# VH-VL binders against q8ixk2r445to577: the designs that were tried, part 330

Target 1, 133 residues: q8ixk2r445to577
Amino acid sequence: FFGMLQNKGLTDYCFDYNPPDENQIVGHQVILYLCHGMGQNQFFEYTSQKEIRYNTHQPEGCIAVEAGMDTLIMHLCEETAPENQKFILQEDGSLFHEQSKKCVQAARKESSDSFVPLLRDCTNSDHQKWFFK
Short names: E, the ipSAE of ESMFold2; O, the ipSAE of OpenDDE; V2, 0.75 times the mean of E and O plus 0.25 times the DockQ between their complexes.

## First folded at step 16 (VH-VL)

Design e24 (framework fv_axatilimab; at its last look DockQ between E and O 0.92; V2 from the best seeds 0.83)
Fold by ESMFold2, look of step 16:
Structure e24 (fold): chain C 133 residues (1-133), chain A 120 residues (1-120), chain B 107 residues (1-107)
Amino acid sequence: as target 1 above (133 residues)
Amino acid sequence: EVTLKESGPALVKPTQTLTLTCTFSGFSLSTYGMGVGWIRQPPGKALEWLANIYWEDDKYYNPSLKNRLTISKDTSKNQVVLTMTNMDPVDTATYYCARLRYGDYYFDYWGQGTMVTVSS
Amino acid sequence: DIQMTQSPSSLSASVGDRVTITCRASQDIRKYLAWYQQKPGKAPKLLIYDASELQSGVPSRFSGSGSGTDYTLTISSLQPEDFATYYCQQDYDWPYTFGGGTKVEIK
């Protein structure tokens, strides 16, 4: 799959990556932003290795979750996908992180205009449902 | 078993500062993602959110009251303290502390509440 | 601030009745909606979060639905312990705001 990764419950919001330094794409948090498709910040690829790739830049970034954390952070992709970069996009739309055994949920940063994807125990909430546009 | 309990004065005079303590058990504010908030309810009226504090000491306040409120924690004592300055009779309410998780801004466990009357 | 309007403000019902309570937000809250039950002299108790997810330990006769600005709490068969006041709360945007409540009384 390639395109804009949208949330079902938080309608019109997409995965977005906008690092403060365009020459250093590693180590910053993935956010959710209004879907627009302008520029290259909202285009991701779901690969056969179960990666979510940010491939509008070289070297390519892959979404990861570090042990004990719940935020989605950009790492460099590797030839063989590390376990913390593997996600399963289920037919019901849930986005399951294999290593942590948790699901990706759309949430607001406290008292902020920003939304972010976070890991949570899996539920049937539409805030945990995702699809490519 | 998660429990929270509010303590503080039942009666406060106008212009005085209210200090409330929430003592809790069954969870810790050293745990990633955990928070405690304060909510009040005037007699016969709707609930109003006041403030939240989280495990890394981030603090958030209702904008309409933010210059009157201070929230703090003592993680080793399982306590959260709310201070509200310049009390007015309109601030008469039951005050609750309650647990939440960062990102989920609803409250899953509540204290029994403490009634605070502001009267001269 | 997002205003939350509940309807009705009160209702009378008998044990076994189906009860429906509505909550309307002043803007789209994207299913960031919780329901609470409060009995006199007691703290609120969380029933439902994310509009439709049942909190642990809450009886299955409670259900939530809705999207956009309109949300509903349903009690499929009212029990004696369900006579209480019910509040909705949005957690979409700060400040997090509550509805005015719906009091469910014995008919």
Scores: ipSAE 0.792, ipTM 0.920, lowest interface PAE 1.0, mean pLDDT 93
Fold by OpenDDE, look of step 16:
Structure e24 (fold): chain C 133 residues (1-133), chain A 120 residues (1-120), chain B 107 residues (1-107)
Amino acid sequence: as target 1 above (133 residues)
Amino acid sequence: EVTLKESGPALVKPTQTLTLTCTFSGFSLSTYGMGVGWIRQPPGKALEWLANIYWEDDKYYNPSLKNRLTISKDTSKNQVVLTMTNMDPVDTATYYCARLRYGDYYFDYWGQGTMVTVSS
Amino acid sequence: DIQMTQSPSSLSASVGDRVTITCRASQDIRKYLAWYQQKPGKAPKLLIYDASELQSGVPSRFSGSGSGTDYTLTISSLQPEDFATYYCQQDYDWPYTFGGGTKVEIK
């Protein structure tokens, strides 16, 4: 699967990554932004290694969850996907992070116009359902 | 078990400052994502959100009351303090503190509330 | 600010009745909606979050639905302990706002 990764509950919002330096793509947080289908900031790929890849640049970036955190951070992809970069996109649309055993949920940042994907206990909320478009 | 309890004066004179303390247990504001908020309810009226504070000391206020509100925490005591200046009879209400988590801005555990009457 | 309008403001029902309460937001809140129950002299209790997720410990007779601007709380079979005032709350946009409440009274 590849393309825009869109949330079901938070309608019209997609995974978005726009690092401040295009030559340094790792270390920043993945956010949610209105789906626009323009450029490459919203192009992601779900791989057979269970990675969510951001492959706009070389080397390729893969979404990771750092220890103790509930945010999605861009890391470099590795030859063998590390445990903190493994996700399962379920048939029902839930995006499950294997290591934390939590699901990715669309959430708002308080007092902000920004939304972010966060790890939460898995529920049947549409905020935890995603699909590629 | 998560518990919260509000404490403070039951009576405040107009123009005075209200200071309320929320003492909680079963969770800590040193824990990532944890937050405590204040909500008030005038007698027979609806609920009104006042302020939130989180584990990293991030603070948010109702814009309509922001200039009158100050929220702070003492993590070591599991306490959150709310101050509200220039109290008026219209501020008479039951004041609640409640737990929330950053990113989930609903309140899953509430204190019993403390009634505050503003009167001369 | 997002305005939350509940309807009806009050209703009378009997034990066993199906009760429906509506909450309308002034704009699309994208299912960031919670429901609370409040009994006289008590603090509100969280029932539903994310429009349809049942809070732990809440009886299954409570359910939430809706999308966009329109949301509904349903009690499938009203029990004696369910007579109370119910509030909706949006957590989509700051500041967070509550509905005016719906009082469910005994017929």
Scores: ipSAE 0.888, ipTM 0.950, lowest interface PAE 0.6, mean pLDDT 96
ESMFold2 (binder alone), look of step 16: mean pLDDT 92; pTM 0.935
ESMFold2, look of step 17: ipSAE 0.766; ipTM 0.913
ESMFold2 (binder alone), look of step 17: mean pLDDT 92; pTM 0.934
OpenDDE, look of step 17: ipSAE 0.847; ipTM 0.941
OpenDDE, second read of step 17: ipSAE 0.837; ipTM 0.941

Design e25 (framework fv_axatilimab; at its last look DockQ between E and O 0.88; V2 from the best seeds 0.83)
Fold by ESMFold2, look of step 16:
Structure e25 (fold): chain C 133 residues (1-133), chain A 120 residues (1-120), chain B 107 residues (1-107)
Amino acid sequence: as target 1 above (133 residues)
Amino acid sequence: EVTLKESGPALVKPTQTLTLTCTFSGFSLSDYGMGVGWIRQPPGKALEWLANIYWDDDKYYNPSLKNRLTISKDTSKNQVVLTMTNMDPVDTATYYCARLRYGDYYFDYWGQGTMVTVSS
Amino acid sequence: DIQMTQSPSSLSASVGDRVTITCRASQDIRKYLAWYQQKPGKAPKLLIYDASELQSGVPSRFSGSGSGTDYTLTISSLQPEDFATYYCQQDYDWPYTFGGGTKVEIK
């Protein structure tokens, strides 16, 4: 799949990546932003290796979760996808992180206008349901 | 088993500062993502969120009260402290502490509450 | 601040009845809604989060539904221990706000 990765429950919000330094795309957190479809910040590719790729920059970025953390951060994609970069987009729309065995959930940053994807124990919440548009 | 318990004075005079302590067990604020919040309920009225503190010492306050509230924690004692300045009779309420997880701003376990009366 | 309006403010029901309580938000809260039960002299107890997810240890006769601004708590078959006041709470935007409550009384 390729396109905007949208949340079902947090309607009209999409995965978005806007690194503070255009020359260093790794190490920063993925956010959720109003879907607009303009520019390159909201286009991601879900690959056969179960990666979520940010490919508007070379070398390409892949979404990862570091051990013990619950935030989604950008790493460089590797020849063979590391376990912490593998996500299963399931038939029910859940986005399952294999290594942690948790699901991606849309959440507000506390007392902020910003939303972020976070790992949570898997539920049937629409905040844990995602789709490409 | 997760438990929380509030302690502090039952009576406070107007203009004084209220200090409440939440003592809890069954979880720790060294646990990633965990938090404790304070909520109050005036007699016969709706609940009002006051403040949250998290494992990483981030603190957040209800904007309508932020200049009056201070929240802190002592992780080794499993305690969270709320201080509220310039108390007024309208602040008379039952005060609860409760557990939450960062990102999920609902409270899954509550203390029994402590009634605080503000009166001359 | 997001206002949460509950209706009815009170209702009378018999054991075995299906009870429905509604909560309306002043704006779209995108299913960031929780339901609590509170008995006299006791703290609130979480029943439902994310509009429809049942908290651990809560009986399956409780369910939640809704989207946008309109949300519903349903008790499929009222039990003696369910006579209480029920509150909704949005956690979409700070400050997190609660409804005024619905008191469920024995008829």
Scores: ipSAE 0.798, ipTM 0.920, lowest interface PAE 1.0, mean pLDDT 92
Fold by OpenDDE, look of step 16:
Structure e25 (fold): chain C 133 residues (1-133), chain A 120 residues (1-120), chain B 107 residues (1-107)
Amino acid sequence: as target 1 above (133 residues)
Amino acid sequence: EVTLKESGPALVKPTQTLTLTCTFSGFSLSDYGMGVGWIRQPPGKALEWLANIYWDDDKYYNPSLKNRLTISKDTSKNQVVLTMTNMDPVDTATYYCARLRYGDYYFDYWGQGTMVTVSS
Amino acid sequence: DIQMTQSPSSLSASVGDRVTITCRASQDIRKYLAWYQQKPGKAPKLLIYDASELQSGVPSRFSGSGSGTDYTLTISSLQPEDFATYYCQQDYDWPYTFGGGTKVEIK
C-alpha cells in the first residue's frame, strides 16, 4: 500500500512529514495535515517489513516510536526493520504498533489546524482507523 | 483509584481573587500526557471549561476569561491551583477540577466540586 | 467558538423506554465529542468519548453515534438510575464547549 494515509474519524487529514531541512529528514515528528495530494510530503508506503516508509529522499525514512514516547518520529530505514518501526495495518483500518502494543490515533495538537498521530490504547474509534488513498 | 478534590473559599466578595486548589491522587502530573482542568457550572446551568494544565507545564485558558485566570501546579504535592481575579456575582458556580489526557481532551475523572458564591 | 446545541432540553420517559438525545455542533467536529451524565448535586460522569466509545464501567445500554455536526446519545432501555441531565462536549477546538444539557425526567 502507498499514497496518502488518511484518517477515517478526523476527516480529510493525512499523515504529513515536512522536515525543516530536506537534506536531513530524520528526527522530526510526523504530523497530520489536510490531505492535499500535492507534493511528496504526504506520500507514504506500507512495506512487507511492516514499515511505514517516507521514501521521498535517499536514504529512506521510516516512522519509529522512541522509548517512552507516544509520538511518531522519522528515523532512517534499516536493512532489517527494527522493532520500534514495525506497524500492522489491520483490515479494519487500525494501525497497530507491535512494540508498544498500542494503536495510532489521530489527535489534536494545539489547535484544530494542527493534529498529530499518537499512540493510544486500541479502541474502535474512527480516529484510530486509517486507509491509503 | 483516581480521585480529585477541590478546596477553597465558599464565599468571595466582588472584585476579590478566588483561589482554588485541586488535590488529586491515583496519578501524577509527572506522568507523561497527564493533565488537570477546571470546569465551572452556575446553579441550574450548563458547564463551562476554564483552564487546563499538563505535565510539561503547558497551559490553556478559556479565551473569554483568560485575562482573569492563572493555573499552576505543584507536582510534588499533587496539586493544581486556579486563581481567578475580579470575581463578580455572575461567577457564582460550582467549580470542578477534572483529569484529562493530552490529545484526548475529555474529562474522565472529576472532583465532587466546590460551590463558590460571590456576594457582598 | 463552537456552539453545541442539545435537543430536547428536557424529556419525560418511563423505565424501559428508548431515549435519544441529540447534540448538534455549529461546525464539523470530526467525532471529537464526549457525553456526560450528571445527577443532582453530583459531578458529571463521562459516558462516551470519541463520539461512540463507551467509557469503562458504563453500562452497554448507553451508546453514541454520529459524525460531522450531528451526534446522538441513546439509552436503549432506560433504568431508574438513568434519570439525570446529560451533556455533550466537543474537544475538537479551543475553547472546549458543552451543550446546554438534556434533562431526562420520570414520566
Scores: ipSAE 0.907, ipTM 0.954, lowest interface PAE 0.6, mean pLDDT 96
ESMFold2 (binder alone), look of step 16: mean pLDDT 93; pTM 0.938
ESMFold2, look of step 17: ipSAE 0.752; ipTM 0.909
ESMFold2 (binder alone), look of step 17: mean pLDDT 92; pTM 0.936
OpenDDE, look of step 17: ipSAE 0.876; ipTM 0.947
OpenDDE, second read of step 17: ipSAE 0.887; ipTM 0.950

Design e26 (framework fv_axatilimab; at its last look DockQ between E and O 0.90; V2 from the best seeds 0.82)
Fold by ESMFold2, look of step 16:
Structure e26 (fold): chain C 133 residues (1-133), chain A 120 residues (1-120), chain B 107 residues (1-107)
Amino acid sequence: as target 1 above (133 residues)
Amino acid sequence: EVTLKESGPALVKPTQTLTLTCTFSGFSLSTYGMGVGWIRQPPGKALEWLANIYWDDDKYYNPSLKNRLTISKDTSKNQVVLTMTNMDPVDTATYYCARLRYGDYYFDYWGQGTMVTVSS
Amino acid sequence: DIQMTQSPSSLSASVGDRVTITCRASQDIRNYLAWYQQKPGKAPKLLIYDASELQSGVPSRFSGSGSGTDYTLTISSLQPEDFATYYCQQDYDWPYTFGGGTKVEIK
């Protein structure tokens, strides 16, 4: 799939990546922002290797979660996807992170206007349901 | 298993500073994502959120309390401390500490609460 | 601040009744809503989070529903231990705010 990855419960919010330096795309957190489709910050590719890929820059970025953490951060893509970069977008809309066995959930950063995707134990919450638009 | 317990004075005079300690067990603030918050409830009235502190020492306060609040933690002692300055009779309430996880700003385990009376 | 308005402020019911309690937010809170039960002299107990997710150990007779600004807590068959005050709480935006409560009393 390719497009904007939108949250069902937090309506009209999409995965967004906007690193402060276009030449340094690694190591920053993926956020959720109002879906707008302008520029390339909200366009992601879900690949046959189960990657969520940000293709607007070379080298390409792939979303990862480091062991013991729950934040989604940008890493460099590799020819063979590492386990911490593999997600399953399930038929019920849940976005399952294989290595951690957890699901992606929409949450607010504390005392901020910003929302972020975080890993949580899987539930049926609409905050854990995602779809490409 | 998971428990929290508030301790501090039952009586405080107006203008004094209140210091409350939350001692907990069954979880640690060294665990990524864990937090402790404080909530108060005046007698017969609704709950009011006061402050949160998290594993990474980030701290957040209810804006309506105008810098009267300070929250801190001692992870090795499993303690969180709330300080509230310039107490007034309207601050009479039961004070609770409770557990939360960053991103989920609701509280799954609560202490039994401690009643604080501010006498004029 | 987001105001949370609960209705009714109190109600009387009999064991076995179906009870509904409503909570209205002053703006869309996108299902970031929790429900708590509080008995006299006790701390609140979490029942429901994310509007409809049941906390572990909470009986299935409790359920939550709603969206946008309007949310409900339902007790499908009231039990003696369910006579308590119920509070909603939004966790969509800071400061996190609670409803005024609904006291469920024996009829």
Scores: ipSAE 0.733, ipTM 0.904, lowest interface PAE 1.3, mean pLDDT 92
Fold by OpenDDE, look of step 16:
Structure e26 (fold): chain C 133 residues (1-133), chain A 120 residues (1-120), chain B 107 residues (1-107)
Amino acid sequence: as target 1 above (133 residues)
Amino acid sequence: EVTLKESGPALVKPTQTLTLTCTFSGFSLSTYGMGVGWIRQPPGKALEWLANIYWDDDKYYNPSLKNRLTISKDTSKNQVVLTMTNMDPVDTATYYCARLRYGDYYFDYWGQGTMVTVSS
Amino acid sequence: DIQMTQSPSSLSASVGDRVTITCRASQDIRNYLAWYQQKPGKAPKLLIYDASELQSGVPSRFSGSGSGTDYTLTISSLQPEDFATYYCQQDYDWPYTFGGGTKVEIK
């Protein structure tokens, strides 16, 4: 699967990554932004290694969850996907992070117009449903 | 078990400052993502959100009351303090503190509330 | 600010009745909606969050549905302990706002 990764509950919002430096793509948080389908900022790939890859530049970036955190951060992809970069996109649209045993949920930042994907306990909320568009 | 309890004066004179303390247990504001908010309810009226504070000392206020509100925490005492200046009879209400989490801005645990009457 | 309008403001029902109350937002709040129950002299109790997720410990006779601007709280079979005032709350946009409440009274 590849393309825009769109949320069901938070309608019209997609995974978005826009690093400040195009030559240094790691270390920043993945956010949610209105789906626009332009450029590479919203293009992601779900791989056979259970990675969510950001393939705009080499080396390739893969979404990871750092220890003790509930945010999605861009790391470099590795030859063998590390445990903190493994996700399961279920048939029901849930995006499950294997290591934390939590699901990715569309959440809002308080007092801002920004939204972010966060790890939460898995529910049937549409905020935890995702699909590639 | 998560518990919260509000404390403060039951009576405040107009123009005075209200200081309320929320003492909680069962969770800590040293824990990533944890937050405590204040909500008030005039007698027979609806609920109104006042302010939130989080583990990282990030603070948010109702814009309509922001200039009158100050929220702070003492993590070591599991306490959150709300001050509200220039109190008016219209501010008479039951004041609640409640727990929330950053990213989940609903309140899952509430204190019993403390009634505050503003009167001369 | 997002305005939350509940309807009806009050209703009378009997034990065993199916009760439905509605909350309408002034704009699309994208399922960021919670429901609370409040009994006289008590603090509100969280029932539903994210429009349809049942809070732990809440009886299954409570359910939430809806999308966009319109949301519904349903009590499938009203019990004696369910007579109370119910509030909706949006957490989509700051500041967070509550509905005016719906009082469920005994017929």
Scores: ipSAE 0.851, ipTM 0.941, lowest interface PAE 0.7, mean pLDDT 95
ESMFold2 (binder alone), look of step 16: mean pLDDT 93; pTM 0.937

Design e27 (framework fv_axatilimab; at its last look DockQ between E and O 0.85; V2 from the best seeds 0.82)
Fold by ESMFold2, look of step 16:
Structure e27 (fold): chain C 133 residues (1-133), chain A 120 residues (1-120), chain B 107 residues (1-107)
Amino acid sequence: as target 1 above (133 residues)
Amino acid sequence: EVTLKESGPALVKPTQTLTLTCTFSGFSLSTYGMGVGWIRQPPGKALEWLANIYWDDDKYYNPSLKNRLTISKDTSKNQVVLTMTNMDPVDTATYYCARLRYGDYYFDYWGQGTMVTVSS
Amino acid sequence: DIQMTQSPSSLSASVGDRVTITCRASQDIRKYLAWYQQKPGKAPKLLIYDASELQSGVPSRFSGSGSGTDYTLTISSLQPEDFATYYCQQDYEWPYTFGGGTKVEIK
């Protein structure tokens, strides 16, 4: 799949990657932002290797979660996807992180206009449901 | 089991500073993502969120009260402290501490609360 | 600040009745809504989070639904221990705000 990865419960919000330096895309957190389709920072590809790739940058970025953390961070893609970069987009819309056995949930950064995807124990919450638009 | 308990004075005079301590067990603020918040309930009125503090020492305050509130923690003692300055009779309420997780701003375990009366 | 309005402010019901309580937000809160039960002299107890997710240990007769600005707590068959005041709370935007409560009384 390719496009904007949208949250079901947090309506009109999409995965967004906004690195402070477009030439240094590694190590920054993925956010959620109002879906707009303008520019290239809301377009992602879900690959056959179960990666979520950031397709507007070379070398390409892949979303990862570092051990012991719950935030989604941009890493460089590798020829063979590492375990911490593998997500399963389930038929019910849940986005499952294989290594941690947790699901991606939309959550607000406290006292902020910003939302972020975070790993949580899997539930049936619409905040854990995602689809490509 | 997760428990929280509030302690502090039951009576304060107007203009005085209130200090409340939340002592908890069954979880730790050394655990990634854990937090403790304070909520008050004036007699017969709605609950009002006051402040949150998290495992990484990030702190957040209700904007309407931010000039009056200070929250801090002592992770080794399983304690969170709320200080509220310039107390007024309208601040008379039951004060609760409660557990939350960063990103999930609802409270899954509450203390029994402590009634604070502000009068001269 | 997001205002939360509960209806009704009180109701009377019998054991075994289906009880419905509503909560309306002043703006879309995108299902960031929790429900609490509070008995006299006791702390609130979390029942429902994310509008419809049941907290662990809460009986399945409690359920939540809704979207946008309108949310509902349902007790499918009222039990003696369910006579209490119920509060909704939005956690979409700080400051997090609570409804005024719905008192569920016997009779």
Scores: ipSAE 0.726, ipTM 0.901, lowest interface PAE 1.4, mean pLDDT 92
Fold by OpenDDE, look of step 16:
Structure e27 (fold): chain C 133 residues (1-133), chain A 120 residues (1-120), chain B 107 residues (1-107)
Amino acid sequence: as target 1 above (133 residues)
Amino acid sequence: EVTLKESGPALVKPTQTLTLTCTFSGFSLSTYGMGVGWIRQPPGKALEWLANIYWDDDKYYNPSLKNRLTISKDTSKNQVVLTMTNMDPVDTATYYCARLRYGDYYFDYWGQGTMVTVSS
Amino acid sequence: DIQMTQSPSSLSASVGDRVTITCRASQDIRKYLAWYQQKPGKAPKLLIYDASELQSGVPSRFSGSGSGTDYTLTISSLQPEDFATYYCQQDYEWPYTFGGGTKVEIK
């Protein structure tokens, strides 16, 4: 699966990554922003290694969860996907993080113009359901 | 078990400053994501959100009352303090503190509330 | 600010009745909607969050639905302890705002 990763509950919002330096793409937080289908900052790929890849640039970035955190941070992809980069996109649309055993939820940021994906206990909330478009 | 309890004066004179303290247990504001908010309710009226404070000392206020509100925390005492200046009889209400989490801005645990009457 | 309008403001019902109350937001709040129950002299109690998620410990007779601007709280079979005032709250946009409440009274 690839394309825009859109949230069901938070309608019209997609995974978004726009690092301040296009030549240094790691270390920043993945956010949610209005789906615009333009550019490459909303293009992601779910791989057979259970990675969510941001492959606009080389080397490729993969979404990771750092220890003690509930935010999604861009790391470099590795030959073998590390545990903190493994996600399961379920048939029902839930995005499950294997290591934390939590689900990715569309959550509000301090501003209404942007939101963030956060790890939360898994529920049936549409805010935890995602699909590629 | 999560508990919260409001304390402060039951009577405040107009133009005076109200200081309320929320003492809680069962959670800590040193924990990532934790927050405490204040909500008030005039007698027989609806609820009104006042202010939030989070573990990282991030603060949010109701814009309509922002210039009158100050929220602070003492993590070591598990306390959150709300001050409201220039009190008026219209501010007579039951004041609640409640727990919330960053990203989940609903209140899952509430104090019993403390009635504050503003009168000369 | 986002305005939350509840309807009806009050209703009378009997034990066993199906009760439905509505909350309408002045704009799309994308299911960032919570429901609370409040009994006289008591603090509000969280019933539902994210429009349809039942808070732990809340009886299954309570359910929430809706999207966009329109949301509904349903009590499938009203129990004696359910007579109370119910409030909706949006957490989509600052500042948080509550509905005016719906009082469920005994018929």
Scores: ipSAE 0.895, ipTM 0.951, lowest interface PAE 0.6, mean pLDDT 96
ESMFold2 (binder alone), look of step 16: mean pLDDT 93; pTM 0.934

